Miniprotein binders against q9rrp1. Designs and how they scored, part 23

Target 1, 274 residues: q9rrp1
Amino acid sequence: MASLNSALRTAQHVRTATRGALLWGYEQKLAREVKANGKLPRHLGLILDGNRRFARAAGLQREMGHSFGADKAHEVLQWCLELGIPSATIWVLSTDNGSREPAELAHILSLLEREARQLAVDPRIHANRVRVRAIGQHDNFPPQVLAALNNLEESTAGYEGMRLNIAVGYGGREEIVDAVQSYLRTQAAQGATLEQAAENLTPDAIGAHLYAADQPDPDFIIRTSGEIRLSGFMLWQSVYSEYYFCDVYWPGFRRVDFLRALRDFQGRDRRFGK
Key: E = the ipSAE of ESMFold2; O = the ipSAE of OpenDDE; V2 = 0.75 times the mean of E and O plus 0.25 times the DockQ between their complexes.

## First folded at step 14 (miniprotein)

Design t3 (at its last look DockQ between E and O 0.24; V2 from the best seeds 0.00; counts 0 for: pae E 13.4 > 1.5, pTM E .370 < .8, other shape alone 8.965 > 2.5, unsure alone 67.067 < 70, SAP 84.56 > 70, off the site)
Fold by OpenDDE base, look of step 14:
Structure t3 (fold): chain B 274 residues (1-274), chain A 81 residues (1-81)
Amino acid sequence: as target 1 above (274 residues)
Amino acid sequence: DPKELKEKLEKAKIMLRFIKRALEWAGDPILRWAIKALKQAAELLKKLEEKGNPELRKEIERLLEELRKIAEELEELKEED
């Protein structure tokens, strides 16, 4: 009996270790292929969708789905750094998410505060000189959340490494309105009339006033959860973006799924309307 | 049945060859370790088969079925590629 049970346990450990080793080795192969191709997005967009559905499917509380979603964002940041992706925007909270249950919103904002505080002291952020920015409308955020976001931005403002944008309170129509308002204020400060401001209004003039105007437009947008839509994510900037829709809930998004998405991007011919 | 066990063992040897080929294709040191571990497990299973123990046969069959599932998961991972 004791020898059989030891052989069984050894076999189960060998199975689990073999499965893990196979997946890891496959991911390392894909990572080598993706790196060898060299065609990476200059700006990666990520629509983080499926947190609540993941929690429900796992028999967990909704809050746990958001927590696992945050943990997954840290993994994806690591994968971006390992590949040398220059810029990423992650969509965490939309303007339309204000209609969520007050308790769920409060939890998401508390989680955002925690994660912002963690990132501000994360050795990976400082070692890689990652510049972090929150993008969106934040005027209605709790003061402690704003303080955590501002501290994260200030602590990284001088960094010239990877750009990480955290889209919170973000909407693509709202960003365009804010950009046009910022343009009009700039024109007014220059002494322009409304007629002159209208004549000087170009796509580039709007682009210069977007939340991340100092970064290239997203080359590639990944959305999780099987939903085939952008929902206004980087609405202006996405005009020439490639899109990848992954039928995996965000907390379940694997490194293999990320590498497959990048391989798919590498196979695409970006014509820019030519 | 000794015949059925022999067929299951041949199926497992085929699957181990597929796993080995998949692992050789992935070229990773961890995959070489996993191949070595699988070979050691298969040698243990073979030594156990020689002992003719019926409980050991059930255990061998279970391990072979587990290796089958791993090989199917690996083929699925490749077909998704």
Scores: ipSAE 0.035, ipTM 0.522, lowest interface PAE 3.4, mean pLDDT 84
Fold by ESMFold2, look of step 14:
Structure t3 (fold): chain B 274 residues (1-274), chain A 81 residues (1-81)
Amino acid sequence: as target 1 above (274 residues)
Amino acid sequence: DPKELKEKLEKAKIMLRFIKRALEWAGDPILRWAIKALKQAAELLKKLEEKGNPELRKEIERLLEELRKIAEELEELKEED
């Protein structure tokens, strides 16, 4: 029975190693195919979802799911840099998340502060000259979170490499309202009457007042957790975006999943109105 | 039997060498070779089953079925590519 147990243990180790080797080999094949094709998103949108469900499946508190989700975001940034994706927007906290339990919200905001401080001194950010911006409504954030976000933005403001937008306190409806208000204030400052501002209003005029108006519209958006909807993510800008809905929870999103999404993007017939 | 256990361990080491070779190489040939190595590992386990007692044979049969399922799933995913 002792020899039986040893043989079974050895077979189990080989099975585990074989699965790992097959996954690794497939991932390398896929990476070469994606690079050889060469078509990459010019602006990648990421709707991370499933942190709570990941924690529940692991028997952990909801707060730990958000912690694992933050760790995953660092991995995805690295993958974007390795491939040379020029712009990305990651949806971290919506306007609706302000209705969460105070302890959970406080933990998410604490993670945001930590992550912003880490990015501000991250060698990858500075070596690759990544310009980082926080987009959304931040009026009600704790002062230490605001200070961390401001420092990150200021320390990268002159960079002309990859653009990284962190959507925090973000909602698409709120962004459009903010853009209309910004447009109206600009028109008033130029001496326009309300009638003239109305006559001057075009889709491009609204687009010029969105949070990240200096960047191209997203052409590819990935959402984890299997939900097939956008929930207002980049509501104005995503009209021609291709969408990929991935069944894994965000903390479990692997490099092979990312590469599969990119391969899918490369094989799609994108219909632009232009 | 210490000699029989030693021989089983050497066969398992052969399987590990195939896996190590798969890890050292990249590309489509490596995926094809990894699938072949998986099938060779299953053959070695089947030979161990023939020399084992009834309990060992049942567990080895279970492991062989798991290896077969993994190989089939990967082959189908490769064809969808």
Scores: ipSAE 0.000, ipTM 0.241, lowest interface PAE 13.4, mean pLDDT 75
ESMFold2 (binder alone), look of step 14: mean pLDDT 67; pTM 0.530

Design t4 (at its last look DockQ between E and O 0.02; V2 from the best seeds 0.00; counts 0 for: pae E 20.8 > 1.5, pTM E .453 < .8, off the site)
Fold by ESMFold2, look of step 14:
Parts: sequence; structure tokens; C-alpha cells
Structure t4 (fold): chain B 274 residues (1-274), chain A 81 residues (1-81)
Amino acid sequence: as target 1 above (274 residues)
Amino acid sequence: DPKELKEKLEKAKLMLRFIKRALEWAGDPMLRWAEKALKQAEELLKKLEEKGNPELRKEIERLAEELRKIAEELEELKEED
């Protein structure tokens, strides 16, 4: 007869499988409800957070948490494609991550290089004609990371399907400064004086010079790990965004969590003013 | 190089420890991580076995058996999920 240890292992396997089947069934039902409603974000923002805490909870090195986070990003891309979400921006690395230990930052950048190379040959990217851009300040990135990002952008630049923005080395305040500088350089090239440029400055003029000015503003932003703040994510563009703060760490962000966030987004018209 | 072999052996031990912890933390991301890490551990142990160091033989065999058990558990979880 089975030993106690064998019985406990069997019970754990059954519990895991049963939980998986119930979660799958619920998320299929939820997916149908989300599709039936039909309201989807035109531009979904994702602040992926909690990689370090995920690794700590699992007793793993911090670098492995970032690897799991990268794997999760591939899953979320698949979910966006399945639902037909037309634009998404994921915040992978802020300008403020310079406080990370050098080895951790090097690992994140090495992982970014690998993931950019994988995306460049990903059948889903090409079959769905996904246009991929890296937005942020990249001047100090290692040359191999820059090459991988440039190749990904160039190989998808002509695509007209879903738009995927990877915010790396990104901060919203830095984006605004870059936009103002771009505006001023355009004015100077047209022969404007500083006084004329100041008189011509409008919110629309700044908006036209943002990194991804050709895309609609985000209407829905999800942040994982329970933090209730945006930390500078798309500061200019997010004036009308709805926000969803999820208590799971990014590597543990499941499809059911994603669908719950979308259902919440869909229900907001029904809540206020009704 | 005996020093290099011992360093590789310690790395293999660390990798197996992380794989076992990942299986205890069940979930799709952890299963994929465990699969990737298991592949790396297999290659490291294969290289250590090829060197044939008698001082390390019993320890290498113990780690290989541990890795085999981990691989079996991972395959069972994948088939059920």
C-alpha cells in the first residue's frame, strides 16, 4: 500500500490539477463575458511589478524573478492578441532603476536583449503584423541591447496590426522633457525665435512630440503587486485612463487576473452615472 | 582542473536546490522556469560525468538521481495541467 509520503504527493498532484481545471473553466467563462461585452481597451498600459518579491517568496535569486517576469510578458502578449487589443505599452525598466545592484541591472539588460531577439523572430509578431517599438532613453544601454532593440523595431516598422510599445529606460518626466526639446528643435528649424516658440507652445504641440504620438492615449492601465500609484507611467497621456491595481506579483499574473481587470474596465460605464 | 570541476559541482547543487523550490511553488511561470533550469542542470552534470573525477563520482551520482526525481515530478505536473 502507498506510504504516507506517497499519499501526500498524490493528494498534492490532484489538488493542483483540480485547481487548474476549475480556474481554466472560470477563465473561459470570463473570457466569453468579456468578449460578449465587446468594450476593450484601445491602448492598454501595463506596469509590471513584483518580480523581486516573487523570487523572494519562492526562495530564489532576484535575477530569476525577472526571468519569470519576461516569460509572463509573452503570455500577456498572447492574451492581447487573442482578444484583439490594438495597442499595449509595458513598462519594463524605469529611469529610476539605477539604484539596483549592478549585477541585477546587467541581468535585466541581458534578458531584454534576449527577449528582443526572440520577439524579432516570434511567429505571432509576424503573423499578426505587430509593430514593436522601444520607448525611453537608451543612450547608455550596452551596444548588443541597442542592436537587438533596433533590429526588432526595424523588422516590424511596416506592420499595421497591433502596436506593442516596450517602455525601457522610460520615465514620464523624461518623456515630457524630450518632447519639449523636440518641439524647440522643430521651431528652430523653421526659423522661429525663442519668443515665437514660446508663443506657439500648446498642449497639442507637446503631445505631438511624445515618443508614440501616433497612437491613442491609454484608456486602461494595470499595475501589479498592489501598489496604488503610476510612478510616472505615461504622465502626459494618462489624463483619461482608468486604473486597475492588482495584488499579484507580475510573474504570478494569470489570465484570469487579466480578464478580471478587463471586466472591471467594462463595468465602469455601468457604475458611475447610472 | 580539479578546482574548476568542484566549482561546477557546487553550481549544479545550487541549481537543483532552486529547481526543487520552484516545483513546491506551483504555477505556470514556475513550471516553465523549472523546465529551463532542469535542462541547464542536466548539461552541467553531463559535463561533470564526462570528466570522470573519482573524488566526486558518488556526489555526482547522488545529484543525478535527485535531478531524475525532479524531472519525473515536473513531467507529472505538466501531464495533469
Scores: ipSAE 0.000, ipTM 0.117, lowest interface PAE 20.8, mean pLDDT 77
Fold by OpenDDE base, look of step 14:
Structure t4 (fold): chain B 274 residues (1-274), chain A 81 residues (1-81)
Amino acid sequence: as target 1 above (274 residues)
Amino acid sequence: DPKELKEKLEKAKLMLRFIKRALEWAGDPMLRWAEKALKQAEELLKKLEEKGNPELRKEIERLAEELRKIAEELEELKEED
């Protein structure tokens, strides 16, 4: 009996160690294949979905789902840096999420403040010269959250490495409206009439006034949670984006799932409507 | 022969330890080696299931079942690919 229980415990430990190391070895294979192909997104979009569902499935509070979601965002940043992805936009909070329970919103905003402060002093941000920006409508954010976001932006504004956009208070229709308003204000400041501003309005003119107009459009958008929709994420910019919908909740998104998504992108022929 | 079965079982246990160690050190070349070693261990265990002492058979069946579960988890990782 004692030898058999020792053999079973050894087999279970072997199984667990085997699974972990197989997964790691497989991830290293995929990472080499993805790197060897060399076709990476110039701008990666990420729709961070499933935090609350993850928490529910794990028997955790909703707040823990958002915390694990933040931790996962740090992992994905690392994976982007390791692969050399030039730009990423992560969607953390939508304009429509303002209708959430006040306690949940307050928690998300407090988490955003914490994470912004952490990023502003993160050695990975500075060593890789990552330029971080918050994109969206922030006028209604708590002053301490705004201060943390502004400090993060200012501390990284001179960096020419990877571009990281954190979409918070972000909506794709709202971004288009803000872009058109910014265009109209610019035309007015140039002394243009409303007629001239209308005549000069082009897709490129709108594009120049989007929140991240200095970056290429997203080549690839990953959404977690199995939901097959964009929900307005980068609505203008996504016209030629490739899409990948992963049936994993965001806090459960693995490096293998990320590498599989990139491999899938590499297999796609981007015709741009030709 | 119970002695030959015991030697084969010890060899299978050694292969399992080698797979474990290979996996603990698994850079990518070691994954294919680990898969091959796992398959060889599974085949060895399956051949051992056919003849032997009931107690030894029961220990082999348990090791074979753990190897099958590892192989299934490997195939699941591949089918998800």
Scores: ipSAE 0.027, ipTM 0.425, lowest interface PAE 4.5, mean pLDDT 83
ESMFold2 (binder alone), look of step 14: mean pLDDT 71; pTM 0.598

Design t5 (at its last look DockQ between E and O 0.24; V2 from the best seeds 0.00; counts 0 for: pae E 13.7 > 1.5, pTM E .342 < .8, other shape alone 8.624 > 2.5, off the site)
Fold by ESMFold2, look of step 14:
Structure t5 (fold): chain B 274 residues (1-274), chain A 81 residues (1-81)
Amino acid sequence: as target 1 above (274 residues)
Amino acid sequence: DPKELKEKLEKAKIMLRWIKRALEWAGDPILRWAEKALKQAEELLKKLEEKGNPELRKEIERLAEELRKIAEELEELKEED
């Protein structure tokens, strides 16, 4: 019995190691294929979904799912830097999440503060000259969260490398309203009447007033958790985006999943004659 | 059920052959150590199948199910190539 138990333990260890090695080998093959193709998103959008469901499946409190999700975001940032993806937008908290229980929301905001502070001193951010911005509506955030976000933005404002947008308190409809308001204020400052402002309004005028107007529109958007919808993510800018919907929960999003998504992006040009 | 256990062990053999093929393109010493340990685990599972012990049947079935899941992952990775 004792020798049999020890042998079973050994078999379990070996099975786990083999699974890891297999995934590693496939991942390396995918990485070589993606790099050899060379076409990468100019602006990658990421809709992070499934944190709560991941925690529930593991028998953990929902707040821990958000902690695991934050850890995963750091991994994905590293993957983007390694490949040289020039711009990314990560949607971490929508405007409609205010229906969550106060304790869960407080935990998400405390994680946001911690992660912003960590990014501000992260060697990868500074070595790669990553310019980080927080986009969205932040009026109701605790002061310490606002201070952490402001410090992160200020400490990277002069960087000209990768651009990372953290969409927090973000909704696409709210962004469009903010853009229209900004446009109208510009017109008023120029002495325009409302009728003149209406005549001057074009799609490009709205686009120029969006939160991150100095960046190209996203050309590729990944959403985890199997939901097949954008839920207002970059509503204006995503008109020509390619979409990839992945069935894994965000904390379980692996590098192989990321590389599969990029390979799919690359294959769309071949399929459509590009 | 002895028939089901034997069928699961045969599927595990097929999976181990696929794993060996996949590991060949990665020559890392750690991977070679893991390959050797996998061979030992496969031999153990064959011995357990031969015994047909009722008290161990539950654990054997759990291990066979895990090996089946690994085989499915391998097949998925190979198919997506």
Scores: ipSAE 0.000, ipTM 0.236, lowest interface PAE 13.7, mean pLDDT 75
Fold by OpenDDE base, look of step 14:
Structure t5 (fold): chain B 274 residues (1-274), chain A 81 residues (1-81)
Amino acid sequence: as target 1 above (274 residues)
Amino acid sequence: DPKELKEKLEKAKIMLRWIKRALEWAGDPILRWAEKALKQAEELLKKLEEKGNPELRKEIERLAEELRKIAEELEELKEED
């Protein structure tokens, strides 16, 4: 009996180790295939969805779902750096998420502050010269959250490596409105009439006033949680984006799922309406 | 022969340890190697089941079942591909 229980425990340990290492070996294969193809997104969009559903499915508090979601964002940043993806935008908080329970919003904002402070001192950010920006409407954010975001932006403003945009208080309609308002203010400062500002209004003129106008439009947008919609994420910029909807909650998103998404993107024929 | 069955079972356990260790060292050639090693271990276990020692059979059936579950998890990883 004791030898049989030892053999069973050994078999279970072999199974668990085998599974983990098969997954790792497969991820290494996919990573090489993705790298060998060389067709990577110039700008990756990520809609981080399913944090609360993950927590619920795991029997955890909602707050833990957001914490694991933040940890996953750090993993995805690492994967982007390892592949050499030039730009990424991660959607953390929408404008519509302001209607969440005040306690949940306060937790998300406190987590954002913590993560912004961590990123500002993260050796990976500095070693890779990652330029981080927060994009969205932040005027109503707590002063300590704003200070943490501003410090992160300032500490990385001179970097020419990967671009990381953290979409917080972000909405795609609100971004277009802010862009048009910024355009109109610029035209007014140049002494243009309202008629002249209207005549000079082009798609490119709006594009120049978007939150990340110095970056290419997203080539590829990944959404987690099985939800098949953009929900306004990069609404203007997404006109020629490829989309990938992964039926995995964000905290459960694996490197294999990311590599499969990139392989799927590599198989896409981007015609740009031609 | 119970002695031959015991030696084959020990070889299967060694192969499983090698699969584990190869997996711990997993670079690319290892998925194919792991698949081949799993298949060889399953074939060895099946041949051991056919030779009918009741005490070894239960231990072999348990190892075969753990190998089948690993093979199924491998096929699931491929079907998701």
Scores: ipSAE 0.022, ipTM 0.418, lowest interface PAE 5.0, mean pLDDT 82
ESMFold2 (binder alone), look of step 14: mean pLDDT 72; pTM 0.605

Design t6 (at its last look DockQ between E and O 0.05; V2 from the best seeds 0.00; counts 0 for: pae E 19.4 > 1.5, pTM E .460 < .8, other shape alone 2.535 > 2.5, off the site)
Fold by OpenDDE base, look of step 14:
Structure t6 (fold): chain B 274 residues (1-274), chain A 81 residues (1-81)
Amino acid sequence: as target 1 above (274 residues)
Amino acid sequence: DPKELKELLEKAKIMLRFIKRALEWAGDPILRWAEKALKQAEELLKKLEKLGNPELRKEIERLAEELRKIAEELEELKEED
């Protein structure tokens, strides 16, 4: 009996280790193929969806789904750095998420504060010279959350490595409105009339006033959770984006799923309407 | 021979330990090596199943089923590609 139980435990450990290492070996193959192709997004968009559904499916509290979602964002950052993706935008919180239960919103904001503080001291951020920015409408955020975001931005503002945008309180229509308002204020400061401001209004003029106007438009947008929609994510900038919809909840998103998405992007012919 | 079955089972356990160690250490050549070693372990287990020791048979059938499931999971990973 004792020898059989030890052999069975050994077999189970061998199974688990074999599975894990087959997956890792496969991910390393895909990573080499993706790197060898060399066609990477200049700007990767990520719609982080399924945190609550993941928690529910795992029998966990909703809050744990958001925590695991944050941990997954750190993994994806690492994968972007390892591949040399120049820019990424992650959508964490929409403007419409203000309708969530106050306790859930408070938890998400507390988590955002924690993660912003962690990123501000993360050796990976500093070693890779990652410039982090929060994008969206933040005026209604708690002062401690704003302070954590501002400290993260300030601590990385001089970096010329990867660009990481954290979309929080972000909406694509709201960004366009804010861009048009910023344009109009700039025109007014130059002494332009409303008529002159209207005549000078171009797509490029709006583009120059978007939250991340110093970065290229997203080449590739990945959404998790099986939902086939953008929900306003980078609404202006997404005009020529490629899209990938992954039927995995965000906390369950694997490196293999990420590499498959990038391989799918590499197979696409981007015509830009030509 | 119960002795030959026991030696084959120890060989299968050694191969599985080698697969585990190889899987811990390296990139692409290991996936192919792991697949080959898995296939060899499955062939060894099928030979062991044919040798008919009822006590070892249950342990061998269980190891064979665990290896089949790993092979299926590996093929599923490839078919999703």
Scores: ipSAE 0.047, ipTM 0.538, lowest interface PAE 2.5, mean pLDDT 84
Fold by ESMFold2, look of step 14:
Structure t6 (fold): chain B 274 residues (1-274), chain A 81 residues (1-81)
Amino acid sequence: as target 1 above (274 residues)
Amino acid sequence: DPKELKELLEKAKIMLRFIKRALEWAGDPILRWAEKALKQAEELLKKLEKLGNPELRKEIERLAEELRKIAEELEELKEED
């Protein structure tokens, strides 16, 4: 046992450098495999889960978990740009704000404001002409958050490169209700009676009124933290989505994890819903 | 000696925990270390199984299953590198 304990101590001392080099090499190999295959999601959905649990596991305050989660979102944007993924939706905050302590919610909203301001001047956004939109229900957000989101949207509105949707204040049931209301208002503006609006209602009509209707439905959705459910993320649009549930917490989501998810997507047989 | 067997079982648990932790940091020196440590853990568990203890049988089986899964992960890491 003395020999084993010495070996364990040695492994601990060299682990950082060896781990970094091996992960980098495997990451590069996997990136080459993903690029060589060439099949990428047309619209990638990301459910960011595990910020609190990550902070707890690391002995950090939960606010730091959300901050690391925001840093990770910037990394994932970079990975999407490097691969040329044309559209992504990232779920940052659900409509169920009542499940969070007010101080935590205030922190998340202040972080959202800061991140929106940073994205608005981010050279990657402008150089790659990324069109950024905030989707969800925002009526009750603080004015400074709304201003930051509006500025980000307006400063990128003319871009025709990658599309990035930030789902904040978002719930799938609320999105469907909003889409139906928008549909009904459009029908009324065209002079339709209620009976005519009912007869004109189709799945495509609802789809045309969803928050990001100008983008294809997501074909691949990744959820971190090992939860095996969608929780209402893009409830209408995800009919034909492939799902990948990753065991890591969001702040610990590495590029190798992202590339493994994409490799899994590339190997799928999508006979259902064809 | 039932208490001695229980102490050996706890050592096996600690070794497996360390091996699982080390595999999260994958690397050539780590993989070689993990192989050696895995063989030592296998020998310890086989010794525990041969000595027999009905009270500990389920726990020994659980650790043997964990060991098998760790060995599979190690082989996967070696093939990918």
Scores: ipSAE 0.000, ipTM 0.121, lowest interface PAE 19.4, mean pLDDT 78
ESMFold2 (binder alone), look of step 14: mean pLDDT 73; pTM 0.622

Design t7 (at its last look DockQ between E and O 0.02; V2 from the best seeds 0.00; counts 0 for: pae E 19.8 > 1.5, pTM E .405 < .8, unsure alone 68.478 < 70, off the site)
Fold by OpenDDE base, look of step 14:
Structure t7 (fold): chain B 274 residues (1-274), chain A 81 residues (1-81)
Amino acid sequence: as target 1 above (274 residues)
Amino acid sequence: DPKELKELLEKAKIMLRFIKRALEWAGDPILYWAERALKQAEELLKKLEEKGNPELRKEIERLAEELRKIAEELEELKEED
C-alpha cells in the first residue's frame, strides 16, 4: 500500500509538472512562431474585461478580481516588451463605470493610484524607456490619483521606447467630443471664424486632437471575457483595427492566449477597405 | 516473463523520469520529445498489457491512464490552437 500511494503521488506530481512544462514549451514554440513571422501590431489595444466575473467564479471578493487584473496588466506589459510591440493601450476604466457602486469605484481608483506609483518606479519602465500616459477624462478623479498619474507621466515623458496608454475614465464618444472641442479652441486661437473652422474640419484634424494623436491607430484589439463588442474603445481609431475576442476572464488571460491572439492577427489580411 | 515485464516497467519509469526531466528543462524541443516519449510509453504499456501479469498490469494500467490523461491534455492544448 505505501509504495502504491507514493507512486500515485509521484504520478500526480509528474502530471502537474508535465502539464506546466508542456504549456511552457508550447508557449515558447508559439512565441518563436510569432517572432519569426514578424508581423506584430504597431499599436495593440486591450479591453480588460471579466475582473468581477473572475472573482465571482473563484469565490473571491470583487476587489480581488481587480487586484488580479492589475497583476495581469503587468504580465501583459512584460509580454509586449519581450515581443517588441511599439505601442499599447489598455482600457481599465470607462466613463460609464462611474455608475458602479461607490465602494467598487473607490477601490478601482485606489488600485489605480497604487499601480501608477509602482509603475513610476518600475525598473522595467525605466530600463525599456516606456512612455506611460493616462488617457480619458480625469477631472473628477481624486487629487491623490491625479497626482500619481501625473507623476507617472512626467517621470516617463522623455522616453522614446514603448508607448503605454492607460485608458481610465475613457469613453470613445467623449474622446471625439474632446477632440472636436480642442480643434475648435485651436481654430479660435488662430483667429478662425466658426465658418472657417467648419470648412477646415477634416478626419485628420479630429485625429490630431485625440488623446494619443502622436501614435498610430490600433492595428489589433483584444477583448477578454467572451463579450463580442468594442463598447466604444478607441472608437475613432478602430476603423481598420483587427479584433480578437478571447473567452477568458482578464485575470485568467495567459501568455498562450496572448500569443494565439497575435498568431491570429498575423493570419489577417488587412485590406484597409481596398 | 515477470522479469521482462519488470524491465519494461523500469524502462517506462525511466521514460517517465526522462519526460519529467525533459519537462524540467522545458525548451521548445520538449513538446515534441514529450509527445514522442509519451507515445513510446503508451506503446510500451500496450505491450506490457498484452503480456499479462495481473499485479504489474494494475500498475501499468495506472501509468497508462496517467499517460493517456497527459496525452488528452496535450491534445486539448493542440485543439485550442
Scores: ipSAE 0.023, ipTM 0.399, lowest interface PAE 5.1, mean pLDDT 82
Fold by ESMFold2, look of step 14:
Structure t7 (fold): chain B 274 residues (1-274), chain A 81 residues (1-81)
Amino acid sequence: as target 1 above (274 residues)
Amino acid sequence: DPKELKELLEKAKIMLRFIKRALEWAGDPILYWAERALKQAEELLKKLEEKGNPELRKEIERLAEELRKIAEELEELKEED
């Protein structure tokens, strides 16, 4: 019996090591293919999903899933910088938090504060002149979270390199409402009547008032956790985005998964030639 | 800042709890996540040690020793595997 158990454990170790080596080799092949092609998203959107499912699969509190999700976000930032992707938006926390327990939300906000403070002094941010913005509705965040976000934005405001948007307290419907309100206030300041404001309303007029209006629309959006829907992520801006749905949970999103998504992006217009 | 150090300590405790749970199950998918969590916990404890807070020193030393034992157990499981 002991000999059988030892043999089974040895076989599992060999299988695990072999899979790891094959995965590494495949990742290197993908990296070469993506680099050789050269076409990259101008603005990459990331819907970070699966933190809670990841924690449940491990039999742990939801807080651990969010902590690992934060670490993964740092890895993805590094991958974007290495490839030279010029703009990225990462959806961290939606406005629709009605199902979350207060302790879980407090943990997420505590993580946000700590990660914002770390990014503000991160050598990669400054060496690559990454301009970081927090987009969404922040009125009800604790003062220390707001201070951390403001410091991060102020510390990078003059940078002209990569643009990183952190969507926190974000919802697409709320963004559209905010944009319409901003448009109407601008019209009123110019002396327009309501009828004139209605007549002047165009898609471009609303687009000019969105949170990150100075950036191109996203051309590629990745969602983890296997869900095949956008859930309101960049609802106005994503009309022509290509979508990639990855069935791993966000904390398990690997560089090979990222490269697969980019290869898929690179190959989409070529499919018409088959 | 004592509050900041206490919050970092709690984050490290949560990660160690996850790693211990994952080692109890010893499955390949769980061990993959346990290894990632171990690296994060090591980085957090390094930050805590660098700050040199005497008030928290014994707790940090306890967690560091626990991490060392967990890392040895994880490597033994991977080598047997």
Scores: ipSAE 0.000, ipTM 0.142, lowest interface PAE 19.8, mean pLDDT 76
ESMFold2 (binder alone), look of step 14: mean pLDDT 68; pTM 0.562

